VH-VL binders against q9yh85r1066to1250. Designs and how they scored, part 7

Target 1, 185 residues: q9yh85r1066to1250
Amino acid sequence: ASCIVSGYGHYLTFDGFSFDFQSSCALVLCTTIHGACERSDTFPTFTVTVTAKNEDRDTSLACVVKQVEVEVFNYYIVIHRAYKYTVMINNERLYLPLKLGQGKVNIFAFGFHIVVETDFGLKVVYDWKTFLSVTIPRSFQNLTYGLCGRYNGNPDDDLVAAGGTPRFGVTDFVQSWAKRDTFCR

## First folded at step 23 (VH-VL)

Design f1
Fold by OpenDDE, last read:
Structure f1 (fold): chain C 185 residues (1-185), chain A 121 residues (1-121), chain B 107 residues (1-107)
Amino acid sequence: as target 1 above (185 residues)
Amino acid sequence: QVQLVQSGAEVKKPGSSVKVSCKASGYTFSSYFMSWVRQAPGQGLEWIGGIIPELGYTNYNAKFQGRVTITVDKSTTTAYMELSSLRSEDTAVYFCAREPGRSYPYGMDVWGQGTTVTVSS
Amino acid sequence: DIQMTQSPSSLSASVGDRVTITCKASQSIDSYLAWYQQKPGKAPKFLIYAASSLQSGVPDRFSGSGSGTDFTLTISSLQPEDFATYFCQQLYDNPYTFGQGTKLEIK
C-alpha cells in the first residue's frame, strides 16, 4: 500500500484515511520504531520523515515538500529539494544513482522523481516539489505508525499519536508526530 | 530485440481527439520512463509528457495540461497518449521514447518510429 | 521552463572536418544533458549523455563536454553519414526541453 503527501497539504494514509494539514515542522510520516514493533526481529526498521513548507502556487497555497529523510539500516538518507539529483548519506553529499549496502538500498532518478527502494520492499518516491509517496509491502501490515497510519485495513484507527494514544483530532495527531526543536515548538 | 512500435497515421478534424499507442517489447517495460515527444513539420522536438509505468505517475508539459492523458497497460506493455481538442497546430509526428532511470547514462535511448497526426478541416 | 539554445542553427562542412555544436541552457542543469542525431523521416537517435558516455553503436568520433549551462558536441572527423540535424535536451527539470536543432549540411 501507499501513503501519499501531495498538493496543498493533503495526506492519504495506507488505509485510505484522508486529511489535510500544513506544518513547517519535520513530521514522522511512517515509522516501525514504536511500541511492540520495536520488539520484532523479523522485519527491518525504518523511519520516513517529511518537512514541508507553505508556498504560493497559482494563487493557491501549496504545501511544498522541502526535505525527505529516510532512516533505514545504518543509513540516514536526506533528500533536499534544493539539491536535486543528490542525497545526503550519513552527512555526505552523493550523486545519483546510488547503491548502498551492496544493493540493500537503491536510490535513483526515475523521470522527474527520486526513488529510494530497499530490498525488503520499502519505496519512497519524491518529485522535489509537492508529491511524496511511501509504499511498503503487505507484510508490514499493523507494523507502522506515524501520519501514514497503522496499515491494518482500518482507517478509523490511523490517528494514533506518538506515544501510542489512539484516535484523536487531526491537529493533535499531526502535532504529536512533529520533531520538536528550537524552530518547531 | 528492444522495440517501440507505434500505431498508424491519424487524420483528425479540429476539436476531436486522437489516441496513439506505443507497444514496447524486448525489455522490462516498468523499468523505463516512457515519454511522448512531438515534432511539427520542419520544426524541432517538443516534450509532451511522460509516465512511470510501474507506478502510473505522470508528468505533463504544462502547455498540454488539460488536453493530454498518458496511460499504460502493463499487461500488454503498451503506452498511450491521448490528445483532445485538436487544432491545426497539433499536426505533427508523435514519438514515444523510453528513458532509463535506474542506471547511467540518462537520455531517451529508444524511440518509436513515430505516428503522423494530421489535423485539418 | 529551461530554454535550450543551440549554435549554430545550421552549418556546412566537409568530410573530415572537425565540427563543434554548442548548447546553452537558460539555467544550470548540472550535467543532465543529452545529444541526439536525427535524419529526415527518422526518429531521433540518442548519441551521448553529457561528457561521459556514448550510446552503444555511436562512433568514437562523437564526444560531449560541458556542465552547468554550456555544453558542446564535437565530431572529430566528419563522415558522410554524419550529415543530419542534431538536438540537445535538458533532463534536469519538468518539462524536458530541446534545443532548436543544428542542421549539419554538406559543403
Scores: ipSAE 0.882, ipTM 0.943, lowest interface PAE 0.6, mean pLDDT 93
Fold by OpenDDE, look of step 23:
Structure f1 (fold): chain C 185 residues (1-185), chain A 121 residues (1-121), chain B 107 residues (1-107)
Amino acid sequence: as target 1 above (185 residues)
Amino acid sequence: QVQLVQSGAEVKKPGSSVKVSCKASGYTFSSYFMSWVRQAPGQGLEWIGGIIPELGYTNYNAKFQGRVTITVDKSTTTAYMELSSLRSEDTAVYFCAREPGRSYPYGMDVWGQGTTVTVSS
Amino acid sequence: DIQMTQSPSSLSASVGDRVTITCKASQSIDSYLAWYQQKPGKAPKFLIYAASSLQSGVPDRFSGSGSGTDFTLTISSLQPEDFATYFCQQLYDNPYTFGQGTKLEIK
């Protein structure tokens, strides 16, 4: 299934729940790390974080994706809008295409998109503008948290805040998944 | 042999729609970005849009936004470009062209033979 | 949109001549540029990506150079089959854009 961030802060969860939100905070889009489940012996762990930027245009407020972070295996991957066709890997800027860990992670350009793929089926696609998608295999059903939801076929329980508490309201839900940043709004 | 084979010439009236097909063979269809490019008589090349076949994600030239739809059928390894509300200015040869995704050199390394679309009253 | 401007729009040359075609981008495109050759009634043919990345089957007399905003396609010794129209294309940003073309004619 795919979780999608697009347009003017539009979010679509794995289970098809749709909501809109605009924030400049770094938000956990999808993670398999939750509480005591930080370490899994069965499945690899990963975290995808998105940082958006609000831009005022002539007649509309657009949210652009400024930065995408992917934490997988021992790699901290940073994709920044300002540096097309490059990524930061553990604080080192590299040009595409890239293979990390002897193929565990593949990063390449696909048209106007950058694609991050892992050997266990994680796929992150970003167009350096407004479109971001996270695709994971069915084997990760009910194993995910974050703005993308639980991926369990039930969109009604997708508003699960950090810590596992159901939230009433999109604002509270989204804010719960914001990384600690005293300056973000 | 790697090739892109497009559908035949079309003659359309203003206001109508045209759908051009591009059959891909000889390579892994989903591994290449598929673009559509047109060329008016005696003119240069104009990019219309493209698609990631594996995911169905599309990119369009804003000039055609709302008037063009690009799709793929992975089972038949065929890409489609539909252009609606046709105008005389849309008269051109339309090309499909693949672009490597997972490797470079980048660029449209394989092209279809082109499809002539004529819009006339 | 990124504008691509080719120079010249047309030129006449003789077999054996050294020919240079220039492409200028309205903004930096790093090295994301491609060159194509097109003959009448045919689809464009991919020649070179960026600087000196020849497509398979392209003769060595073709070469590309440049980065940022200024790019050059060079034919070291023009052959009869090289008379055609040449296009540059930026692959850096949406939408893809092409130069207006350079028609290379026989003198």
Scores: ipSAE 0.830, ipTM 0.919, lowest interface PAE 0.7, mean pLDDT 93
Fold by ESMFold2, look of step 23:
Structure f1 (fold): chain C 185 residues (1-185), chain A 121 residues (1-121), chain B 107 residues (1-107)
Amino acid sequence: as target 1 above (185 residues)
Amino acid sequence: QVQLVQSGAEVKKPGSSVKVSCKASGYTFSSYFMSWVRQAPGQGLEWIGGIIPELGYTNYNAKFQGRVTITVDKSTTTAYMELSSLRSEDTAVYFCAREPGRSYPYGMDVWGQGTTVTVSS
Amino acid sequence: DIQMTQSPSSLSASVGDRVTITCKASQSIDSYLAWYQQKPGKAPKFLIYAASSLQSGVPDRFSGSGSGTDFTLTISSLQPEDFATYFCQQLYDNPYTFGQGTKLEIK
């Protein structure tokens, strides 16, 4: 199953629910970490975070994906569109391609996409501009949280926890998955 | 032996469409980005777009967005480029070319023989 | 789009000459530049990747240099088979773009 972010802040969840939202905050798309203290030893843990920026020069008012963060195993991976064909790994900038942990994580370019893939089937694909996809295997059904939803086969429940209506529920839902910092309150 | 073999020459009328094929052999098809490049008579090279064969994700030159569709058939290791709403300015030789994937930006190391498309009234 | 400007557009030279062809990008492309050779009626042939690395099977009289915006292709001693058109290509940003070409002709 795949979750997709595209221009104008369009989101398509694992279960096929679509919504629109534009934010400059870093947003958690997909995580297996339910709470700060809760982790599972029975499956790999990861978090994928996206940060978008509205480009005024774009004739379509497209929402550009500025940065993608992937936390997996002991790696904190930061992909920023201004630094093509490099990534930050645990605060060190490295050139592609990369093989981490003897193949547990592979990071490489493919055309105008950067790909992060893991040995357990997580795949993150980003085109350096407006397209981002997160793909997870079936073994993660019912194990994920975030803007990409629960991956439980029901598109109608992907946003229900956030407030009950798509317009007002979407805002509360998205903001519940925002990472807050000094500039995003 | 790595090879890209393209379909034969086409003569088309303005307003119609053309679909060019590119059959790949001798290498792991899914490991290479497949691009399409054209060359008008007496002119330089112009990139049209390309595709990640395993994923079906494409990159298009914005100049062709809306008129071009690039696809693959993984079972036959064949790429396709379809260009619609043809006009005389689309007369060119159309090449497929592979580029190493799973790497850094490298370059197009193997090219097809080219397919001549002529658009005339 | 990143514009790639080649100089000169054409060049006349003799066998044994040293020639250089330049390629300038409208913005930095790091070292993500390739060079190709094309003979009439044929597909381009890959020569150089990463601005300066020679593709396997390409004669060592070919070399490339540069990074950022300014790049050169050098042929140290021309051979009869080297008369062709040469293109640079940036691979940094969508769309891929090529220089307009440099036609190398026999004097």
Scores: ipSAE 0.756, ipTM 0.897, lowest interface PAE 0.8, mean pLDDT 86
Fold by ESMFold2, last read:
Order: C-alpha cells, then structure tokens, then sequence
Structure f1 (fold): chain C 185 residues (1-185), chain A 121 residues (1-121), chain B 107 residues (1-107)
C-alpha cells in the first residue's frame, strides 16, 4: 500500500482517506513506533517525517516538500531539497548511490526522484519538489501510525493522534503529529 | 543488444493529439528511467518528461504539464508519450531515451531512432 | 530552469586539429553534466558522463572537464567522423536542459 503527499498539502492515506493541510512543521507520516514503549523486535521499526516549506514566489510553488527524514536500522537519513543527490546519514553527507548495511537500505536517484528502499519492503520516493510516496508491505497492516493512517482497511479511523486518541478534525490530527521546534509552535 | 524502437511518422492537424510508442528490448526495462526529448527542425533538444517504469511515477517539464502524458506497459516493455492540443510549433522529431536508474544522474545512454510528428492544417 | 550556454555556436576546423567546446550553466550543477554528439538525421550519441568520464566505446581523443558552472569538451585530434553537432546537458534539476549546440564543420 502507498501513502502519498502531493503539492499544496494534499495527503492520501494507506486506506484511501484524503485530506488537505498546509504546515511548515515536520510531520510524522508513518511510524511503527508509537508511545515510549511501543517498539517491536518482530518487525522492523521505522519513522518517515516530512517537512514542507511555504514559497513566497507564486501559488504553484506555495508548498513544497523541503525535507524527508527516514529513521530505520539505527540510520538517521535526512534528504533535503537544497542538497540534491546527497543525503545526511548519521550527520555525514554522502553522495548517491548508497548501499547501507550490505543492502539493508539502498538509496539512489531515478530520474528526478530519490528512492530509499529497505530489505523489508519500505520504499520512500521523493521528487525533490512536491511529491512524496511511502510504500509498505501488507505485513505492516495495523502496525502504523501517523498522517498516513493505521493501514487497517478503514479510512474512518485513520485520524489517530500521537497520544493514541482518535481525532475527528483534520487540524487537530495533523498538529498532533507535528514535531515542535523554535519555528513550529 | 540494447534497442529502443519507436513508432512511425505522423501527420496531425492542429488541436489534435499524438501518441508515440517506444519498444525497449535487450535490457532490464525496470532499471532505467525513460525520457522523451524533442527536436524541432534545425533546433536543439528539449526534454519533455520521463517515467520510472516499475512505479509509474513521472517527472514532467513544466512547459508541457497539462498537455503531456507519459505511460508504460511493463508487460510489453513499451513506453508511450501522448501530447495533446497540438500546434504547429509542436512539429519536431520526438525521441525516447533511457537513463540508468538506481544510480546518480548519468545521462541518456541509448536513444530511439526518433519519430517525426508534423502538425499542419 | 537552468540555462546551458555553449560556445562557440559553430566552429570550422581541419582534421588533426585540437578543438575545445565550452558549456556554461546559469547555476552550479556540481558534475551532473553529459555531452552528446549528433549527426544530421540521427539520434544523439552519448559521449561523456559526470562531466569528465568517457562512455564505453567512445574514442579516447574525446575528453571532458569542469565542475560547478563551467565545462569543456575537448577533441585532441579531429578525425573525419567527428564533424557533427555537440550538445551538453545538465542533469541536476528539473527540467533537464541542453545547450543550444555547437556545430563542428570541416574547414
């Protein structure tokens, strides 16, 4: 299944729920880690975070995906729009292509896309502009949280906040998955 | 032997559309980005867009966004480019060209023979 | 869009000459630059990748250099088959863009 972020803050969850929201905060799209003790040794853990940026140039570029973060296998991978064809991995900037951990994580260019793929089937595809796709295998059904939803075949319960409570408003849902910093309140 | 074979020349009226095919053979189709590039008579090269064959994800030159659709049929290893609302300035030779995927930006290492599209009334 | 400007637009030279063609990008493209050769009525032929690396099967009289914004294609000793139009292409940012071409003619 795939979760899609497209331009102007458009989101489509694993279960087919769509919503719009514009934010410059880092937002958790998909995580298998929810709460302080929710880790599982039976499935790989990962988190994908997206950060958008408002552009004051024109409406067609008003909201771009600025940065994508992938945490997996103790790798912290940062893909930033300003540093094309490179990634930060554990605070070191490296040029593509990359094979990490004997192929556990592969990172490469494909046309105007960067692709991160793992040996367990996570695939993150980003076009350096407005398109981001997160794909996970069916074995992660009911194991995911975040803006991409629960992956349980029911779009009506995709709006689960970071604290674990259901939300029925898109604004509260999105803001619950925001990472707060000096520029995101 | 790596080969890209395109469909034959076409003559079109303004306002119509054209769909050009590009049949790939001799290599792993899913491992290469497929681009479309055109060249008007006596002019240079202009990139139109391209596609990741396995995923169907595209990149388009914004100049053509809204008029062009690039697709693939993985079972026949064939790429397609459809350009709509044709105008006389769309008269050109249209090339498909592959670029290595799973790499860094490399370049278009194999090109099709070109398809001449003529737009006239 | 990144503008790619080639110089000269045309060049007349003799067999055995050393020829230099330049390509300037409107912004840094690192080394994501390719060179192509095109003869009339034919598709472009891939020559150079990563600004300086020679594609397999291309004669070693061809060489490329440069990074950032300024790039050069050099043919060290022209042969009769080298008379063609040459294009550079940046592969850094969407859309891919080509230089306007340099036509290399026999003197």
Amino acid sequence: as target 1 above (185 residues)
Amino acid sequence: QVQLVQSGAEVKKPGSSVKVSCKASGYTFSSYFMSWVRQAPGQGLEWIGGIIPELGYTNYNAKFQGRVTITVDKSTTTAYMELSSLRSEDTAVYFCAREPGRSYPYGMDVWGQGTTVTVSS
Amino acid sequence: DIQMTQSPSSLSASVGDRVTITCKASQSIDSYLAWYQQKPGKAPKFLIYAASSLQSGVPDRFSGSGSGTDFTLTISSLQPEDFATYFCQQLYDNPYTFGQGTKLEIK
Scores: ipSAE 0.745, ipTM 0.897, lowest interface PAE 0.7, mean pLDDT 87

Design f1
Fold by ESMFold2, fold request of step 25:
Formats: sequence, structure tokens, C-alpha cells
Structure f1 (fold): chain C 185 residues (1-185), chain A 121 residues (1-121), chain B 107 residues (1-107)
Amino acid sequence: as target 1 above (185 residues)
Amino acid sequence: QVQLVQSGAEVKKPGSSVKVSCKASGYTFSSYFMSWVRQAPGQGLEWIGGIIPELGYTNYNAKFQGRVTITVDKSTTTAYMELSSLRSEDTAVYFCAREPGRSYPYGMDVWGQGTTVTVSS
Amino acid sequence: DIQMTQSPSSLSASVGDRVTITCKASQSIDSYLAWYQQKPGKAPKFLIYAASSLQSGVPDRFSGSGSGTDFTLTISSLQPEDFATYFCQQLYDNPYTFGQGTKLEIK
């Protein structure tokens, strides 16, 4: 299943629910680590976070994906639009392509896209501008939270706020997954 | 042997469309980005767009967006470029060219021989 | 779009000469620059990747240098088969753009 972020703050969840929201805060798209109840299970843990801006660096688009963060295994991966074809890995900037942990994580360019792949089937694809996709295998059904929803075949239960609170409207849902700082909205 | 074999020359009228094919052989088709580049008579090279064959994700030069569609048929390892609303300025040789994917920005290491498209009355 | 400006647009030289062609980008492209050779009626031939790395099968009289905005292709001792048009290409940002070409002719 794939979850998609596209221009103008459009989101499509794993289960096919579509919504719009514009924010400059970092937003958790997909995580296997939910709230304060941290799980220790047999499946790999990861978190994918997106930060967008409504300001153009290029005149072609109104809303831009500025930064993508992938936390997986012992790696904290930061992909920033201003530093093309490099990534920060655990606070060190490295040039593509990268093969981490003997192939546990592969990071590479493909045309005007950067791809992060893991050995368990997570795939993150970002075009350095407005398009971001997160793909996970079927084995992660019911194991994910965030703006990409629950991956359980039911789009009506995708709106689970951080901390497991009941379903809310889109604005409250998105705000609950924001990594706020003083200067973002 | 690695080859990109393109469809034959075409003569078209203004306002019509053209679809050029590029058959790839001798390599893992899904591992390479496929670009289309044109060259008007006596002129330089102009990139039109390209596609990630495995995913179907495209990148287009904004100059052509709205008039161009790039597709692949993975079962025949063939890429296609369709350009609509043709004008005389579209008269050019159209090349397909592959670029290593799963890498860093490398360059177009293998080119098709080109397809001449002539747009005239 | 990133503009790629080549200099000179044409150049006359003799076999055995050292030739330098420059390529300037309108903004930094790091080292994501390729060089191509094209003979009349033929597709371009890939020469240099990553600004300075020689593609397999290309003679070592070809070399590239530069980073950021200013790049150079050098042919250390021209051979008869080197008379062609040369293009640089940036691979940093969409769209890919090429220099206008440098035609290298026999004196």
C-alpha cells in the first residue's frame, strides 16, 4: 500500500482516504511507534516525517515538501530540498548512493527522485519538490499510525490522533501529528 | 548487447500528434531512468522528460507539460513519448536515452539512434 | 531553469593541440555535470560524469574539472576523431539542461 503527499497539501492515506491540509510544522506521516505506549514487537520500527512550505523556491508550484525524515534501525535520515543528492545520516552529510547496514537501507537517486528502501519493504520516494510517497508491505496492516492512517482497509478509522484519542475532524487530526515548534503552523 | 531501438521517421501536419517508441534490450530495464531529448536541425539538445520504468513516476520539462506524455510497457521493455498539438518548431530528431537509476545523477550513457519528426504543411 | 553557457561556441584547432572548452552554470550544480561528444548525424556519446570522471572506453586525453558553476573539458592532444560538437549537461535540477554546444573544427 502507498500513502501519497502531493502539491497544495494533498494527502492520500493507505486506505484511500483523501484530505487537504497546509502546515509548516513537521508532520508524522507513518510510524510504528504510537504515543507513550512504545511497543516491542517482532516487526521493524520506523517513523517517516514530512515538513512542507507554502513558499515557492521554483515558480511552478504553490506548496513544496521541504524535508523528509526517516527513522529506521539505528539511522536518523534527513532529506532536505536545499541539499540535493545528499542526506544527513546521524548528523553526518553523505552523498548518494548509500548502502547502510550491509543493505538494510539503500538510498539512491533515480531521475529527479530520491528513494529510500529498506530490507523489510519500506519505500520512500521524494521528487525534491511536491511529491512524496511512502509504501509499506501488507505485513504492516494495523501496525501504523500517523497522517497515512491505520492500513486496515477501512478509510473511516484513519483519523486516530497521537496518543490514541478518539477520531476527530481533519484539522485536529493533523495538528495531533505535528511536531510543533514556536515558529511553525 | 545494450541497445535502444527507436521507431522510424515521421512526417506530421501542424496540430496533430506523434508517438515515438524506444525498445530497450540487453540490460535490466527497470534499473535505468529513460529520458527523451530532442535536437532541432542545426541546434542543441533539449530534454523533454523521463520516467522511472518500475514505478511509472515521471519528470517533465515544464515547457512540454500539458503536451507530452511519457509511458512504458514493462512487458516489452519499450518506452513511448507522445507529443500533441504539433507545431513547425517541433521539427527535430527525438532521442531516447537511458541514465543509471539507483545511483547519483550520472548522465545518459546509452542513446537511441534518433527518430526524425518533420512537422510541415 | 539552470542556464548552461559554453565557451567558445566554435573553435578551430590542429591535430596535436591542447583544447579547453568551458561551461558555466547559472547557479551551483555541485559536481552533477556530464560532457558529451556528438558527430554529425549521430547520437551524442557520453564522455565525462560527475564533472571529472572519465566514462569507460573514453581515451585518457579527455579530462574534466570543476565544481559549483565553472567547468572545463580538456583534450590534451587532439586526434582526427575528436573533431565534433561537445555539450555539457547539468543533472542537478529539473529540467535537465545542456549547453548550446562547442563545435570543434579542423584548422
Scores: ipSAE 0.719, ipTM 0.876, lowest interface PAE 0.9, mean pLDDT 87
Fold by ESMFold2, fold request of step 25:
Structure f1 (fold): chain C 185 residues (1-185), chain A 121 residues (1-121), chain B 107 residues (1-107)
Amino acid sequence: as target 1 above (185 residues)
Amino acid sequence: QVQLVQSGAEVKKPGSSVKVSCKASGYTFSSYFMSWVRQAPGQGLEWIGGIIPELGYTNYNAKFQGRVTITVDKSTTTAYMELSSLRSEDTAVYFCAREPGRSYPYGMDVWGQGTTVTVSS
Amino acid sequence: DIQMTQSPSSLSASVGDRVTITCKASQSIDSYLAWYQQKPGKAPKFLIYAASSLQSGVPDRFSGSGSGTDFTLTISSLQPEDFATYFCQQLYDNPYTFGQGTKLEIK
């Protein structure tokens, strides 16, 4: 299944729930790590985080994806639209294409998209502008949290806040998955 | 071995649509970005858009967005480009061309033979 | 859109001559630049990738150079089969754009 971020701050979860929200905070889209200690022998752990930026020129370009972060295995991968065809890996900037861990993670260009894929089936696709897709295999059903939801066929529980189970307002849901810093309070 | 074979020439009236096909063979279809490029008589080359065949994700030249649709049929390894609301200025040779994916920006290493589309009343 | 400007627009030369064609980008494209040869009535033929790397099957008399905004295609010893139009293309940003072409005529 795929979770999609597109222009105008549009989000589509793994289970087909859609919502709109504009934020310049880094937002956790999809993670297999949720508050509690979890056994990793059953599934690989990862987190995908998106940071958007509002543009003040055109409603059709009101929200661009500025940065995508992928944490997987021992790699912290940062993709920033200002540095096309390169990625930061553990504080070092490298040119595409990349094959990490003997193929456990592959990072490459494909047309006007950058693709991060792993040997367990995580695929992150970003067009350097407004489109971001996170795809996971069905073996991750009920194992994911974040803005992309639970991947269990039930849209009613897609809005699980970090550290809680809220059933109100999209704003509170999104902000619970925001990474707080000096620029996002 | 590697080959891109396009559909035959088309003569169209203004306001109609055209759909050009590009059959790929001799290589792993999913590993290459498929682009469409046109060339008006006596003119240079103009990129229209392209598609990641395995994923269906597209990139379009904004000049054509709204009246062009690029698709693939993975089972037949065939790409399609449909251009609607045709005008006389759309008279051109339309090429499909593949570009290596899973790499860095490389270039269009194999081209189809071209499909002439003529728009006249 | 990144504008690609080729010079000259047309060039006349003799067999055996050294020929250079210049391509200038309106902004830096690093080395994401390709060169193509197109003969009349034919599809373009891929010559150079990454500004300077020769595609397999292309004769050694072709070479490319440059980075950033200024790029050059060189034919070290012109042959009769090199009569064609040459295009550069940037692959840095959407949309892909081509130079206007350089028509190479054999004297």
Scores: ipSAE 0.744, ipTM 0.891, lowest interface PAE 0.8, mean pLDDT 87
Fold by OpenDDE, last read:
Structure f1 (fold): chain C 185 residues (1-185), chain A 121 residues (1-121), chain B 107 residues (1-107)
Amino acid sequence: as target 1 above (185 residues)
Amino acid sequence: QVQLVQSGAEVKKPGSSVKVSCKASGYTFSSYFMSWVRQAPGQGLEWIGGIIPELGYTNYNAKFQGRVTITVDKSTTTAYMELSSLRSEDTAVYFCAREPGRSYPYGMDVWGQGTTVTVSS
Amino acid sequence: DIQMTQSPSSLSASVGDRVTITCKASQSIDSYLAWYQQKPGKAPKFLIYAASSLQSGVPDRFSGSGSGTDFTLTISSLQPEDFATYFCQQLYDNPYTFGQGTKLEIK
């Protein structure tokens, strides 16, 4: 299943729930590290985070993806819009294509997109503009949290906050998954 | 053995649509970006758009946005380019071309033979 | 869009000559530049990516150089089969754009 971020802050969860939100905060799109699942040794763990910026375009406010972060295995991968065709791996800037961990992680350019693939089926696709997709295999059903939802076939329960409680409002839901810092509260 | 074979020449009226096919063989279809490029008589090359076959993600030249549709059939390893609302200025040879997505060198390394599309009243 | 400008638009040369074609991008494209050769009635043929990545089967007399905005294709010793039109292409940004072409004719 795929989770999509596009356009003017449009989100589509794994289960097909659609919502709109605009934030300049770093937001957790998808993570398997949550509560009791934090110590899972059965499945690989990962976290995908997105940082967007609102840009005024004529009479419309567009949401541009500024940065994508992928935490998988022992790699902290940062893809920044300003550094096209490069990535930061554990704070080191490298040029594409890249194979990490003897092919456990592959990062390459595909047309106008950058693709991050793992050997367990995680796929992150980003066009350095407004489009971001996260694809995971069915084996991760009911193992995911974040803005992309629970991936259990039920879009009605996708609004699960970072604390583990269901939320009824999109704003409260999204804000719960924001990484808090001095500039994002 | 790697080959792109395109459909035959087309003669169309203004306002009509044309759909050109590109059959790929001899390689992993989903691993290459597929582009469409055209060339008017005696002119240069113009990129129309492209698609990632594996994902179905398309990119279009804004010049053709709204008139062009690029699709693929993975089961037959065939790419398609449909151009609507044809004009005389659309008269050209249309090429499909693959581009590696995972390794060097970057560029359109294999091209179809071209399809001549003539738009005339 | 990124504009690609080739120079010259045409040139005449003799077999054995050293030929240089230039391609200039309207903005930096890093090293994401490709060169193609096209003969009449045929599809373009991929020659070189960036400065030194020759496509398989391309003779060593072809070479590329440059980065940023200025790029050069060089044929060290022109052969009869090299008379054709050459195009540069930027692969950096959407949409892909090509130079207007350089027609290399026999003197």
Scores: ipSAE 0.883, ipTM 0.944, lowest interface PAE 0.6, mean pLDDT 93
Fold by OpenDDE, fold request of step 25:
Order: structure tokens, then C-alpha cells, then sequence
Structure f1 (fold): chain C 185 residues (1-185), chain A 121 residues (1-121), chain B 107 residues (1-107)
């Protein structure tokens, strides 16, 4: 299934729950790291984080994806909008295409998109503008948390905050998944 | 052998639509970005749009936004470009062209033979 | 959109000549530049990506150079089959854009 970030802060979870939100904070879209689930011998762990900002375009104000972060296989991958066709891998800037870990992670340009693929089926696609998608195999059902939801076929339980507590509102839900820093409290 | 084979020439009236096909063979269809490029008589090349076949993600030249639809049929490894609300200035040879996505070199390395679309009253 | 400007628009040369065609981008495109050769009635033929990726089957007399905004296609010794129109294309930003072309004619 795919989780989509697009347009003007539009989010679509794996289970088909849609909501709109605008934040300049780094937001955890999808993670398998949750408490005791941080280590899994069955499935690799990963985290996808997105940072967006409002940008005035010719015709409208759009929510632009500024940065995408992917943590997987001890790789910290940073894709920044300002540096097209390059990525930061563990704080080193590299140029596409890339094969990491003997093919465990493939990063390449595909048309106007950058694609991050893993050997276990994680796929992150970003167009350096407003579109971001995260695709994971069915085997990850009920293993994910974050804005993309629980991926269990039930969109009604997707609003699970960090820590595992269900939230009633989108705002609280999204804010719970914000990475806090000096500029995002 | 890698090749792209396009459908035959079209003659259309203004306001109508045309759908050009591009049959791909000899390679992994889903591994290449498929673009459509046109060339008016005696003119240069103009990119219309493209698609990632595996994902179905499309990109369009804003100039054609709203008039062009690019699709693929993965089962037949065929790409399609449909252009609506045709105008005389849409008269051109239309090409499909593949572009590697996963490896160098970047660029449209295989082209169809072209499809002539003539729009006239 | 990124504008691609080729120079010259037309060029006359003789067999054996060294020929240079320039392509200038309105903004930096890093190395995301492709060159094509097109003969009348035919589809464009991919020649080279940037400076370091000559397409298989393309003669060694073709070479590319440049980065940022200025790019050059060079034919070291022009052959009869090289008379054609050449196009550059930026692959950096949406939409893809092409130079207006350089027609290489026999002197």
C-alpha cells in the first residue's frame, strides 16, 4: 500500500484515511520503531520523515515538501529539495544513482522523481516539490505508525499518536508525530 | 531488439482528440521513463509529458496541462498519449521515447519512429 | 522553464573539420544535459549525456563537455554521415526543454 503526501498539505494513509495539515515541523510519516518494536528480527526497521513548508506559487500557495528523511539499515538518508539528484548519506553528500549495502538500498532518479528502494520492499518516491509517496509491502501490516497510519485495513484507527495513544483530532495526531527541536516545539 | 513502435498517422479536425500508441519491446518496460515529444514541421523538439510505467506517476508540460493524458498498459507494454481539443498548431510528429531511470546514461536513448498528427479544418 | 540556447543555429563545415556546438542553459542544470542527432524524416538519436557518458554505438569522434550552464558538443573530425541537426536537452527540471537546434550542413 501507499501513503501519499501531496498538494496543499494533503495526506492519505495506507488505509485510505485522508486529512489536510500544514506544518513546518519535521513529521514522522511512517515508522516501525515503536517502543519494544524497535528491534525486529522479522522485519527491518525504518522511519520516513517529511518536512514541508508553505510556498507561494504562481497561482496559489502550496505546501511544498522541503526535505525527506529515510532511516533504514543504519543509513540516514536525507533528500533535500534544494539539492536535486543528490542525497546525504550519513552526512555525506552523494550523487545519484546509488547502491548502498550491496544493493540493500537503491536510490535513483526516475524522470522527475527520486526513488529510494530497499530489498524488503520499502519505496519512497519524491518529486522535489509537492509529491511524496511511501509504499510498503503487505507484510508490514499493523507494524507501522506515524501519519501514514497503522496499515491494517482500518482507516478508523489510523490516528494513533506517538506513544500509541489514539487521538481524536487531526491536529493533535499530527503534532504528536512532530520532531521537536529549537524551531519546532 | 529494443524498439518502440508507434501507431500510424492521424488526420484530425480542430476540437477533436487523438490518441497515439507506443508499443515497447525488447526491454523491461517498467524500468524506463516514457516520454512523449513532438516536433512541428521545421521546428524543434517539445516535451509533452511522461510517465513512470511501474507507478503510473505522470508529469506533464504545463503548456499541455488539461489537454494531455498519458497512460500505459503494462500487460501489453504500450504507452499512450491522448491530446484533446486539438488545434492547428498541434500539427506535428509525435514521438515516444524511453529514458533510463535506474542507471546512466540519462537521456532518451530509444525513440519511436514518430506519428504524424495533422490537424486541419 | 529552463531555456536552452544553442549556438550556432546553423553551421557549414567540411569533412574532416573539427566542429563545436554550444548549448547554454538559463540556469544551472548541473550535468543533466543530453545531446541528440536528428536527420531529416527520422527520430532523434541519443548521442551523449553530459561529458562522460557516450551512448553505445556512437563514434568516438563525438564528445561532450561542460557543466552548470555551458555545454559543448564536439565532433573531432567531421564525417559525411554527421551532417544533421543537433539538439541539446536539459534533464534537470520539469518540463524537459530542448535547444532550438543546430543544423550542420556541408560546406
Amino acid sequence: as target 1 above (185 residues)
Amino acid sequence: QVQLVQSGAEVKKPGSSVKVSCKASGYTFSSYFMSWVRQAPGQGLEWIGGIIPELGYTNYNAKFQGRVTITVDKSTTTAYMELSSLRSEDTAVYFCAREPGRSYPYGMDVWGQGTTVTVSS
Amino acid sequence: DIQMTQSPSSLSASVGDRVTITCKASQSIDSYLAWYQQKPGKAPKFLIYAASSLQSGVPDRFSGSGSGTDFTLTISSLQPEDFATYFCQQLYDNPYTFGQGTKLEIK
Scores: ipSAE 0.880, ipTM 0.942, lowest interface PAE 0.6, mean pLDDT 93

